Miniprotein binders against q56419. Designs and how they scored, part 13

Target 1, 326 residues: q56419
Amino acid sequence: MEGRTLEEVQEEVFKRHGVLVPKKELEDLAKALEEAGLLLTEKVEARLKEEEEKLKRERPMRLAGLSYPEGEREARAFLEAFRASYPGEGEEARVLLMPHLEPSRVPEVYGAALAALEKTPPPERIYLVGVAHRPLKEKAAALPVPFQTPFGPALPDLPALQALDALLPFELFNTPLAFREEHSLELPLFFLKGRFPEARVLPLLVARRSPELGEALKVVLRDFPGLLVLAVDLSHVGPRFGDTPLTRTLAEEARRRDLGFLERLAEGEPEAALAFLGANPTRIDGVEVVASLLPLLRERKGKVLAHRLDLEAPTLSAVGAGTLVL

## First folded at step 3 (miniprotein)

Design Na2
Fold by ESMFold2-Fast, scan of step 3:
Order: sequence, then structure tokens, then C-alpha cells
Structure Na2 (fold): chain B 326 residues (1-326), chain A 82 residues (1-82)
Amino acid sequence: as target 1 above (326 residues)
Amino acid sequence: SLEEEIKLLWGAIFFLLLLAKELYDEGRYELALRILELAAELLQELQELAQQTGDPKWLDLAHKLAEEIARLMHEIVEKLSK
């Protein structure tokens, strides 16, 4: 390696930032890099180029066999089991908010989303807005390729994506690699494709609030009407997320915060929903999505169909999930 | 600045995620898991700094990194258990 050692990096971090990376962690990293060899960086760069090129053709399944079945028949049975887990009836959705966390953790919440989709006329296209779990070059991005599912490929709506790109002050197709492993799109898409096999998709990721995205989408939706889906999780509490261990009081506070947020969205008051969270701080990744899509959420009344706070007992942590129809 | 410290940790964590994925693809599951454990420790430091900024964008970033690390760890553990 040319230029810098890990010891020098540690010294620089300490001197400039007053943060000391523990010696054991640096030693573990040095050992791992030594064992992997100097060519690993070149191999990583080569692999990234290969993956980027593959993503120009299609987006393969990453969670098949893990979060949902690979086979179409098994996938269909799996989807129907989730619907059966929700005893209520749905309502027609023009806008659907649904989770993107592991489906098996909150089956009734996904079941509520499926119930809403059953009451919704099949859309020509779905605007699927997820949360970027990797850095994007811009505030938002899209990937204009088929997304593989057990029900066949979800085809991109190229004319609508191009119309959206033309209205934005940045290139929409800016970070293909961010889509390689993105469960906030893949998990909702499994359910959406199972229910609307003919619908084309606009797979969108938001990394930071982009008011220009919401304004552009409002224009595009007039020419290319479709179902808007916000694939977002709610409260994240506990040590896994940098908080204190979950208690009954903290869990109840998280539920209250989630429901207060969702209820304000259901009243068609997204600014009030964001202000409510500002007064009650939380790690809801959906904040950036809602803030970006304000023009599409105002004055749309609806209903919260389901909410759950999923407990991860070993870490005393929890993640909130909900289904909202607007 | 505090944001410069966060960016440095973010870059380090991102590199470790790429390294872990390359090791996973090479079938070196135990080493990939150790790299992700180191990434999780660096993430703890990033989370503490993010809290000090008062800027939700850094808290959101930390959460997204935590989810990615946890998901990759799960994949590796599944491989090791088989």
C-alpha cells in the first residue's frame, strides 16, 4: 500500500478529530487485510465494475430463498399466507405506505397491505419509493431495468422514468450499484408483483429529502397515472440503533410516535406529521421519503390499517411497521 | 468538523462492507464475519458522533448502515450453519 499505514491513519484521526479507534479493531483490520492480500482492492474494484455492467441489463433477486421462496408456486402460497394473517378488509389505495423490513417479522402488516391491494384496481404502473441503504450520488435515484421476482420480471416504465428524469435538476439514473442489494425495493416489490403482475414499475430510492422529486412526480403522475407506494419502516429503538435497551415505556413511546405520524398522514397533513416527529425525535427512515413527496400527500385522507412494533429480544431493540392507505 | 469525522468513519465502514462481500464471494465466511463485526464497532462510534450533530441525516445514515451490516451478517451465519 502506498502512502499511509493504519497506525498513521489512527494518529491522523486522533489529532484531527479527537476520536481514537480502539487498537484491537485496527489490529483486526490489519490482520484481515494481510490475510486477504494486496490484490483484494483491485478485485473489489473489478467486481464493482462487473456488477454495475450487469445492473444495466437486469436487477437479480437477492433475497429469494431467504425472505421469500424462489419458486413461483411456493411464492404464491407464501403471499396468500401473509394475506390470511390479516383478519380485516382492505381499502382502495391511491397511495400505499407499507414496510420493507423482513416480512416474517410483521406478517399481519404485510397482510394489511395485500388486503388494500385486493381492493385497488390494477394500476398500469407502480411508483415504488424506497429508502437508500447505500450512498447515492444525488438525493434520489432510479434503475431503469427489469427487476427479477419469483412471479417473473417487474418491467420498468421507461417512458415515465424518462419523463421524470427530464424534469429533475440531476440525472435520475445516477447510482446503479445502490440497487444491487436494496431490500426497501425488493421486499415490497415481491408483494406488489404477486398482486399486479401486469404493472410496470418505477423503482425509486431516496437518500435525502428532495422536494424537486415530489414536484416532478406530481407532474409525471398526471401523464402517467399509477399507484404510489412508500416503502418505509417506522421507529427504530434500542441498542442495535444506538439507543438504550428497550423498556415497556420506550416501546409504548415508539408505538405512540409511529401512530401519531401515520394518523397525521391519514388526515392529509404530511407537514404536521413531520413536525410531530420533530417534536418527538426518532429514527424513521421514512421521514426523508415523506418530506420529498409532500405535494403527493397533502389533502389525501385515508386510514391506518395496521401497525406493529416488532421486538428483537436478543438485542432489546425494535422496529415499527405500518400499513397506511391514502 | 464533526461531520468530517463522520465522513471518515462512513468511508471506512463502506470499505469494510465491500471487503466483507468480496470475502463472502470467495467463500471466506469466518473472515467476512470478522470484518462485519469490525464495521459494527466503527458504526457505534459513527452513531455517537451523529447524535452530537443533531442532524437527522447522519442518524438516518447510521441506521441504514446498521441494517446493511446486520443483513450481511445474517447471510454469512446462514452459510456457516449449513
Scores: ipSAE 0.011, ipTM 0.271, lowest interface PAE 9.3, mean pLDDT 82

Design Na3
Fold by ESMFold2-Fast, scan of step 3:
Structure Na3 (fold): chain B 326 residues (1-326), chain A 82 residues (1-82)
Amino acid sequence: as target 1 above (326 residues)
Amino acid sequence: SLEEEIKLLWIAIHLLLWMAKELYDEGRYEFALELLEIAARLLQELQELAQQTGDPKWLDLAHKLAEEIARLMHEIVEKLSK
């Protein structure tokens, strides 16, 4: 356990499949990879400098042609198909919680979000709060550039972002590279831009709970009112996430955990929602976002429109997704 | 050292990824997916240690490796889902 070595890799393969990969072959490959790593490191550093420069002007699409269509017409039809997958009516949202996992895996959940957006008056701006999947220099970050979408660029609300930055005890625009590959913003943004093409956006990432972010946002929202969107996934269970293989019992526990969390948020009790997850380690990536935004979530009652635990049978894993309107 | 531990994890993950690609080419999707699961677990450890160093070099390499693992897993799941 102390060292993740070639011996450990060889042993795991042998134990699970009875195949012994020759140690000499593994050693030769490891040496070649190590030597190549020196060249790759320098190339990676140069590439990241180039990407950081590009991010000063715009954030390009990364998932177009993969998670959603690249063309505007095809993107519109795709959006309509997701809306059609949800048979219910929406509710007006002042705060929307929606997922950021691959949309095709939970179409009804994204459809519920679209239904809510149909009932919501067009906001001047959207505070889009996602989860950092890469390290941030601070607890939270933003990128003040246009985000490309098939529906045209989602323009940043520069005055609101500047106001937010001024109120925080840290530099808000602190980790631009963290936004280069960030599906927790890109996937919800596709749906939000399709519904509200004129809305400006504040693309925000939370890495760790930041009460100062929630307090600052409460002040900024008074001067710059808008729709608050929490783009978070729920339970992550199974070996894909370093956990026990999925069983019916674990799936039931995950569904109970997700719904209990969402229902308490719907009652305007975000502290109770966090407490409900208990002393057990949670794999709900929305915990840090909710903990950061407490002052914006208290005493806002709403409704859970949809919930699904998406089962990934080949890996015996699952991810929870939900749509909540406050 | 911390850097030596990260380097060994980096090598081990690349080795697992290489073996998974070989198995994928042979149509052994379940076995390839299992090796990618191990790679993802080791990558999580590498990312945690890399954050402790504050060295962007290891964070950048970890990011690219995560992309490769996720892409291959997605390809396999798509094939098994059809």
Scores: ipSAE 0.005, ipTM 0.290, lowest interface PAE 10.1, mean pLDDT 81

Design Na4
Fold by ESMFold2-Fast, scan of step 3:
Structure Na4 (fold): chain B 326 residues (1-326), chain A 82 residues (1-82)
Amino acid sequence: as target 1 above (326 residues)
Amino acid sequence: SLEELIKFLWELIKRLLEEAKKLYDEGRYEEALKVLELAAEALQILQLMAQQTGDPKWLDLAHKLAEEIARLMHEIVEKLSK
């Protein structure tokens, strides 16, 4: 879980496990954890203020050398290897749904996204919509600075971002620190920048359903046309996500649930896709993104290029990933 | 200090692992699994702190704890599947 503090762990111990540990020891442990958390918070707040000032200038790479190579030459070879992992030709995209899961876990799915980008005319700008893994002050946010990549900085589309900000009932540039450690933007951006090095970017995060974001984006896209990218993962199943352990039956259900969701989006019926999830309960982190972007997804038909349910054997958990072109 | 916070999270994880093993020995597999889920959450925070220290000993500790949690989870899941 991202963004979890020591104080939140202390609260969970109190709520869930007060009977499992001797009361005095649990109280002493919780109190000491709270005091340690407060001391860490004071030091972390000072560092976060410094980091927030740095984020006014640029967003540095965080996953270089971990999820992708730091050097440009090595990064290009890495990108080509992912493309080679998908045997298909792809389809042209006006809207692309792709994952933000660790790429090495689902190389064929990222390869399908690259195949689609290969068939897509170079856009002047990319609307990159990810999922906030840290709290935002508002339902959505953007960071109007260059994002560093091994292929050079992905430059912000400042006129389009300002146009979007003007149409929203909230301040768009509201939580810069949420972008410091955000893989739902960084991982897709690596692939997008490698394929479209000249495209400017609107890096957007959705924390909660924002219909006003979708309405505003529809207007902005008319004046500032570009590629819309939804960087979302699909089913999250198993003990690591608070669910029952994964069985063959539950894995097959998760695959059918993911594909049913994607196929309804491919028919241009995003409300039907959301209703399908309501009838077939799941934990898809992209649901709030799709629900926010309904005006951009309606009546736009397309194709599911790839889907994989990635198994994490040690925890008997899994995460779904897919590539959809609209 | 970060090291004191790591030691504190280590103590919490140890207690959760002991409770989970007790529940497992009592045949209370679903409850044991819930306790291990909390241990995994505490481990995530320990891992972040360990990375900030730059000291390999704390990263090695985090790896050992992750292996213990995963091993117990696997054993419980096998019992629940039977």
Scores: ipSAE 0.000, ipTM 0.194, lowest interface PAE 10.5, mean pLDDT 82

Design Na5
Fold by ESMFold2-Fast, scan of step 3:
Structure Na5 (fold): chain B 326 residues (1-326), chain A 82 residues (1-82)
Amino acid sequence: as target 1 above (326 residues)
Amino acid sequence: SLEEFIKILWRAIKRLLEEAKKLYDEGRYEEALKVLELAAGALEFLQLLAQQTGDPKWLDLAHKLAEEIARLMHEIVEKLSK
């Protein structure tokens, strides 16, 4: 809590919780936390500067051996198992919305995405738009380096990335460290590279809505056509996300909001999808991505292939995941 | 040094634990729980710092504090549930 005195902290605790913690104990704790945080920050910052230099050459796998197999043969079998988990047929996608949640938790949803990719002609490039889980210096960012996968490196589309950078009012390559540990790109990329090994990639992160990104992408896509992938999760409910414990009512509300959002996108009405969510009370993380990409989603009709609200019993929380083809 | 910060944090957490025990003994269960929540938050920093030292003594002390906080919280929740 920046800009607060210990007396203000003590008063706030008393007002909110009715407990009066002795000032001396709060002073000792606050000093210890501040000094410990500063020391940890100095050590972590030195390590992160080293990692930032490495990211100028390539983006290594972080989740290999954890979320997917390290070896190419094992990775191929893993991918095929996910496809087999979805009994339906896919549809050709020009825009694909897929999750970035741990794949093993929602295999049928990733299977639906694979079914759609199976019906889609191999694109020359993939615009992969994920959600930033770390602060970005600007509203959006990209990293123009090879991303390692078990199927070989996913190469950046440098001409398309430079064209995009030139059209934006901010530096596109502004926060390399945000890409060091970013599952919203790494997990979808595993599936995309496995299906389209020759496609180049534009790895993009959105932190806050950026209408200028959507306008620039609309221009770039005319000169550099490709597959647009929105790698987003849906509702986030329960204590892990700042809510009360999950109830049947909250779970049903989350499902209703997820499906209402996806169905309106499927009708080519992204503004209606955003309006349907209002204040986004179940915390659909795709809101900022959809709000940024409006020009690419309008009047594009499609189909919801799969949806699941995945329950995390130990935390009494849940995360929504879906596959949408446009 | 890192160990000096760990010592300061450890002493601060112990003081919060003693205050929570005092409140518990006085039958002030909701107040005891709030103080324990502060101690638990501080303990997370202690655990991170202890891991950085690689010294088993700090990991052991952090584990013992975690167990004691969890036990007292459970006792308080049982009292509040009655």
Scores: ipSAE 0.013, ipTM 0.340, lowest interface PAE 8.7, mean pLDDT 84

Design Na6
Fold by ESMFold2-Fast, scan of step 3:
Structure Na6 (fold): chain B 326 residues (1-326), chain A 82 residues (1-82)
Amino acid sequence: as target 1 above (326 residues)
Amino acid sequence: SLEEEIEKLLEEILRLLFEAKKLYDEGRYEEALKVLEEAAKLLQRLQELAQQTGDPKWLDLAHLLAEAIAILMLMIVEKLSK
């Protein structure tokens, strides 16, 4: 392969873009590109720092008017519609696994979660564990501020969060910006706050397996008892997730893996649930959360209330969602 | 206002320049070129509006953006010709 001469580059740019540029001007343009790129990076960084500062006071709603109604009255009606989508009775939960997928895609699965919450005594606090969709500085993080909802702010349990931070080998409050747009917390929190308006929350994100988090949470839960919620989606299959288009065989494999994972968790065997998935070829995003929380899931028997593999027809892709009580 | 429309175009052109640079750094030269072609279209509109303001600061800014687009296109054309 041969490199182009400066004259050839100038001719090609002139042909394609109508610009004829001498060598000196090319050097000046290279500097201008560096300056333009630096200015864009600087502007973005300044905005991110401003947004990080705002997050020190509160976490505003991002999905109100999109995934759920902004008004309290409309939000209450929305919750009741989701509950009505599930024909069964719930079971009392000490641990609840629920999805964070767009609720309108899996209303019966969220309805099952709501049914479980109806059978559960109001907790003083909810340990809400979601999946980080943005990089964290550490394996896990929390944001100790009020989270806005249509039902009023979900207040942080500051004493429990501080107790957790003290037990961890890393700083828990390490990546505030990761919480700015995080649907794995916001969507479950909408439902949890609607059912338990007085409960405080510990909003936790897991990026990578942290056995330290599970061990610390076991200690904190003893001193600060509450409801543990794992806000995780199950299989992710199809072209949107790097797979081939969804086939009946792939859909059956995804359902088999989702249900096998959930049923082993329901038997109080979280290590068996992880081993069943092996390399996690259908991309169950709950794996890192379950692997982090092993001490809290062992020997807890429960029940799978609902499961659905939801088809995203335009992309021939699908996402699994389930509700499990332990 | 005319200046608000210019500021919006500026922000979008800078965003596209950043995206094109990222694609270039990743070796995705054909995609980077398409993004720059879109930036160039927005720049044409920015230049028309800048002329209407009579304010040389907007014309100077349009020149800086034109220079940035041109040099990144030159870099991409060099890679695509190897």
Scores: ipSAE 0.012, ipTM 0.304, lowest interface PAE 8.6, mean pLDDT 82

Design Na7
Fold by ESMFold2-Fast, scan of step 3:
Structure Na7 (fold): chain B 326 residues (1-326), chain A 82 residues (1-82)
Amino acid sequence: as target 1 above (326 residues)
Amino acid sequence: SLEEEILKLWEEIFRLILEAEKLYDEGRYEEALKVLEEAAKLLQRLQELAQQTGDPKWLDLAHLLAGAIFFLMLLIVEKLSK
């Protein structure tokens, strides 16, 4: 970050984009946003404080009746339908990478994750690592409360969370509101709780790479063994993500990119997986998760169970999703 | 359905907020602002669809997203005004 002058910013924008942004226009925008933002901020702050207070007790379902059924019976049938969509057997997982994309769009990928969970002995706890879709005060955060699901509340592993907090150079429980609307935790948790109803959870969000999180987790996992779950989507391609319209060639490139990434992780080479993405540019929201968890991923061999590109024809865009066991 | 379109807009808005935060961290303030302007337009669409559902939970979501977008926009505009 730098204290550039407005004239320097205008010159840089002109050089890169061929547009001059008038100083008065930026100043007028700043004033309008400040005036509107102050009024909106007071109302939003009051609402956010109310929601933060509620989050001290529990995290309610937000996607029930939308991405999955609210009732336990219907939720069970829904989960079994996803398992049925994958024709293979799973592999035992010590580390599971699964998507957090809308499940109905990639049912066979979630089915593969369910197959892996069927082959996995019930863990005492699940380290569920998702991607923050809202800003966090620190590089990572957790919320130490029950998360509601159609299968009952997923209870936090308080001793393990406290052990983790003690090892980190920042407050782990730093941004409760980021968890109110977080599909990267809620959607995987639906499947995990359905399969392991007695497991406690450590719901973790990563916003930026945190090597200290990976190092701390390695220590905590020795005293509090459990299943590590990375809730990660893969390639994001097409106009919806600021890229060119999807063609057969671009879809094949995205598939090779996703599989190359996953296959390197399956070889126990997470640094090679990250380097592969650097050489083959893409938007993968889970890169910061993988980069944070390097100590937990090195030298763990495994298998890619499923991969799909979900094509969104109206936008000529696609999102990659995969299931990997390590 | 209206709710399916709201979920797609919500996911896209969150992805844009994350991209803008990354651009802000990289000192790319003009690009961050443009990404947030796109997020704000999508939020307006989400608000319109939320009104059509008659369910106040979607309006509550829109208010929370607006807070996140406007706070980050203010930070960026302050940087550009220096």
Scores: ipSAE 0.000, ipTM 0.208, lowest interface PAE 13.9, mean pLDDT 80

Design Na8
Fold by ESMFold2-Fast, scan of step 3:
Structure Na8 (fold): chain B 326 residues (1-326), chain A 82 residues (1-82)
Amino acid sequence: as target 1 above (326 residues)
Amino acid sequence: SLEEEIEKLIREIIRLLWEALKLYDEGRYEEALKVLEEAAKLLQRLQELAQQTGDPKWLDLAHLLAIAIEWLMLLIVEKLSK
């Protein structure tokens, strides 16, 4: 928010929705930030604009050497090891749901995704839809630049991105900085680029449910056919996520929520999947993506290939991950 | 209730933002950043619960807190990169 204080942003929210809770705490924070002189200054704005300009050329790797190997040969062996971790055969996918959490935590789930890609004819383009972990100016965004990978750059599908932009009621290319560090795109893209090196990509982030995105994508996919990938994690439970410590009962509840959600999607019933989570309070981060893409998920039957609730023992926390083909 | 859980998360995030601001004023930038990283994790949980309500009020409040965390993090990173 260029040139705006936290107090001005708070006033805007108040004007739209009336009295906010906790109003006193927000007022105290706004006053403290203003008193400290922590406003977005011309210097900070200039630096942000400089970083945005760099992102107009390319999106560099951020997790190379951390979540996956930097070298192409080592990266290829790493990818093959994940495929080997899943003993099953895949199914052909027109829509693939796969995770975006640290791959080493759920190798068999990524292996199942690789098995599905193995059975899928090479697409001309991949619509890669992730979850925004940073604020977006709009409900969704895209970055139309090459994304670097150990297998070479994943090139943007500029004609398809332009068609999508033209059909949306907001500017699609609205928050470049949100893409600078975004694992929900980078980690799935590593696997997708390794399997489909010639495919172009539409890297998309969803921050909040955008039915207009789903409607526009339905039109664009008709004229620019491709593989739709939903890169979403499932249940988030435990203290690491602001919750009570994980117990066997809470873990079983999380597994049941995850599988119930995925199974309803596999039946081509995405509204039923969302309703199931509504009846069973959810911490699934893929909800906003699924809610945005309803027109693309209806009446597509498929199969849940893998599911795991990965336990982080030191924090008594867990994250659910799954692979679903439609 | 969901609303009570949301309120508790908001209060804790604001407490952490205040703690980070005090550390920032003291020139303790690395400690301030660590506190903000904790606030960001709680914000993720808040965003999930706000989405469950579907209430624009909670979604907008979560967005406001996200902006506050990001602005302060950027200011701290600028200080550390000098």
Scores: ipSAE 0.016, ipTM 0.364, lowest interface PAE 6.5, mean pLDDT 82

Design Nb1
Fold by ESMFold2-Fast, scan of step 3:
Structure Nb1 (fold): chain B 326 residues (1-326), chain A 92 residues (1-92)
Amino acid sequence: as target 1 above (326 residues)
Amino acid sequence: SAELLAEALEILLLMIIELAEKGKFDEAIELVDLFIEILKFLVKNPETKELAEEILKLVERVKELLKQGRTEEAIKLIEEILHLVKKIAELA
């Protein structure tokens, strides 16, 4: 892709100016762009190989000092502040749906998730399912290495990951580089590791609906019981997301879509939840995750603990976030 | 010419947006580095130097956002940079 875009830049320069009046300046610029493109391709290839090699050992923190504190003591105080942002009591979770949106924007939603975790017995392992923001070679992927956090490394559950890999029709560990910069796993993991420091983790990414993943996970959870966490955001509305500017009416519709979706999940009706969104399921980032995990969500009843539609006034846009326990 | 360089920068910004939308952050960052190298030619021109230096500050922020996978914030800032690049073409 990159190689093609650089070629298009060179082509555009030649077409707009070179045809009419060829000048040494145009030739020098085209040559500089070509040489830069060749050097850039070599540097990218070398850098990606180095990063992939590092990911065989561990997944380092990327958002420490930005979205959460780097130091353990500061991180603990940060967690407690988020818990304090939610005045309610939690409910025990067997399945937890929580956001991966920047935590400071929806503190009470993350606080509700923390409240649920307080009522939940410490699991031996957490199945953490996020959304791929980078292409995967397959519909889903996992990375079987320690993920660094301010509370120490979140260790992979290697036996459970291997069992999952064996049951899938594709290689589970297929795209290590997709995990290098993935906030849909890193941000929820910060909260989960802070609450359950001894739990092992299965860090999973979904790029496209994979019913085979849900079916395999149902089998693996029987032999390796644990907490299932869906790290998904809800409605994305407004110009920032290629939509019309937010109005009071559109915000009300987004809130209704979010709550209608969550309420149907809480009734144990995930197919009904997907159908409720109608022909516009792409307005919720978590659709592919929910569609993949249908066997784990059917006939499992629960409760919506929190919901917010977070307004970004400068762009007249909004993102929905919620906490659901099943 | 400054107009030709501004045109190349505009095309690169559009490509960076496309790569970021597809989650190809490493490729997008490498195009940001190419953008910076081309922008340095505009810093050498007295008529465009001040705007080019302003754009340099903003594009370094874009690079940081892309490193963090903050796609929507990066794209929003790139759209602002695109407006400034068009002003450079007007100065030439």
Scores: ipSAE 0.012, ipTM 0.266, lowest interface PAE 9.2, mean pLDDT 82

Design Nb2
Fold by ESMFold2-Fast, scan of step 3:
Structure Nb2 (fold): chain B 326 residues (1-326), chain A 92 residues (1-92)
Amino acid sequence: as target 1 above (326 residues)
Amino acid sequence: SAEELAELLEFLLEIIILLAEKGKFDLAIEAVDIFILMLKELVKNPETKELAEEILKLVERVKELLKQGRTEEAIKLIEEILHLVKKIAELA
């Protein structure tokens, strides 16, 4: 702690001489700290601006070597292992809900998503809708650049993104930095690119309910048909999320809330799904995504392929994950 | 980085405590003004804005307590602010 050195010097002077540091010396210290603070602030701002400029060209992998293998061969074997962890067959998906939490925590849930993708004809484009884990300048955002993966870059569907931007009352490409570290897009994209290497992508983040996004997407999907993917996690329970420690009762409640939510979506009743969650809708991070995409989810019947409540024993907390095809 | 700025903010809070304990309230207030200047840069960043605005409200109260020579109350509030500054480093 280099900053502590100055404090130690002043304390040592006081202890040795029993005299407080003179006002002028403390004023000089205050001025030096002000200058240092301004320089560090400028350096932080310069780095963020540099990072934002880089994101105008491409989005690099952040979780390679941590959540999935960096090499293509190893990544392929990893993906196939997840598929093997799900014993069932998939269903064709026009809309897919899948998780974005650490894949190794819920391999059978990602396996179910892969099974659904095997039954789905290769789409020309994927509308990948994740949850913003950093504030956005607007309710939603997109980043129109190639996203790197171990299977090669996932290329943006520029015509579809431009068509979407034109229909929205705000700039769609409004917060590039929010995409620098965004696992709700990167982790599902790993699986989607592995299965559909030729598909282009619309990487979308939702921070707050945007009915305008859902209405615009309904129009764009008519002209630019593709696979809609909702990359959302379900219940968040326990002290890690500001709740009481997980108990058997709370775990049962979380499972019931997750399954009740997914089952109502599978019935083509997204408003009923949102209503079912009652007074605590924010405990499921997919709520804002579903609320934004209502026009795309109504009257689409489907099937819940998998569900898991993943226990984090050290924190007595849990996160729900599921795979739903519509 | 935001981590470097957070470390500097933590150090500055320690200096404010030291000055307040020694009855150097005018100088402690000057250090608080430097803290406010640095914190305003974090308000410009969407990732840290909400937390930085909360800290700004608390630090204005610290400034008022220091003007009144209310050392123990000021230090207690600075300890709360230190906890929030550590959260800024975690968000980075």
Scores: ipSAE 0.006, ipTM 0.150, lowest interface PAE 10.3, mean pLDDT 82

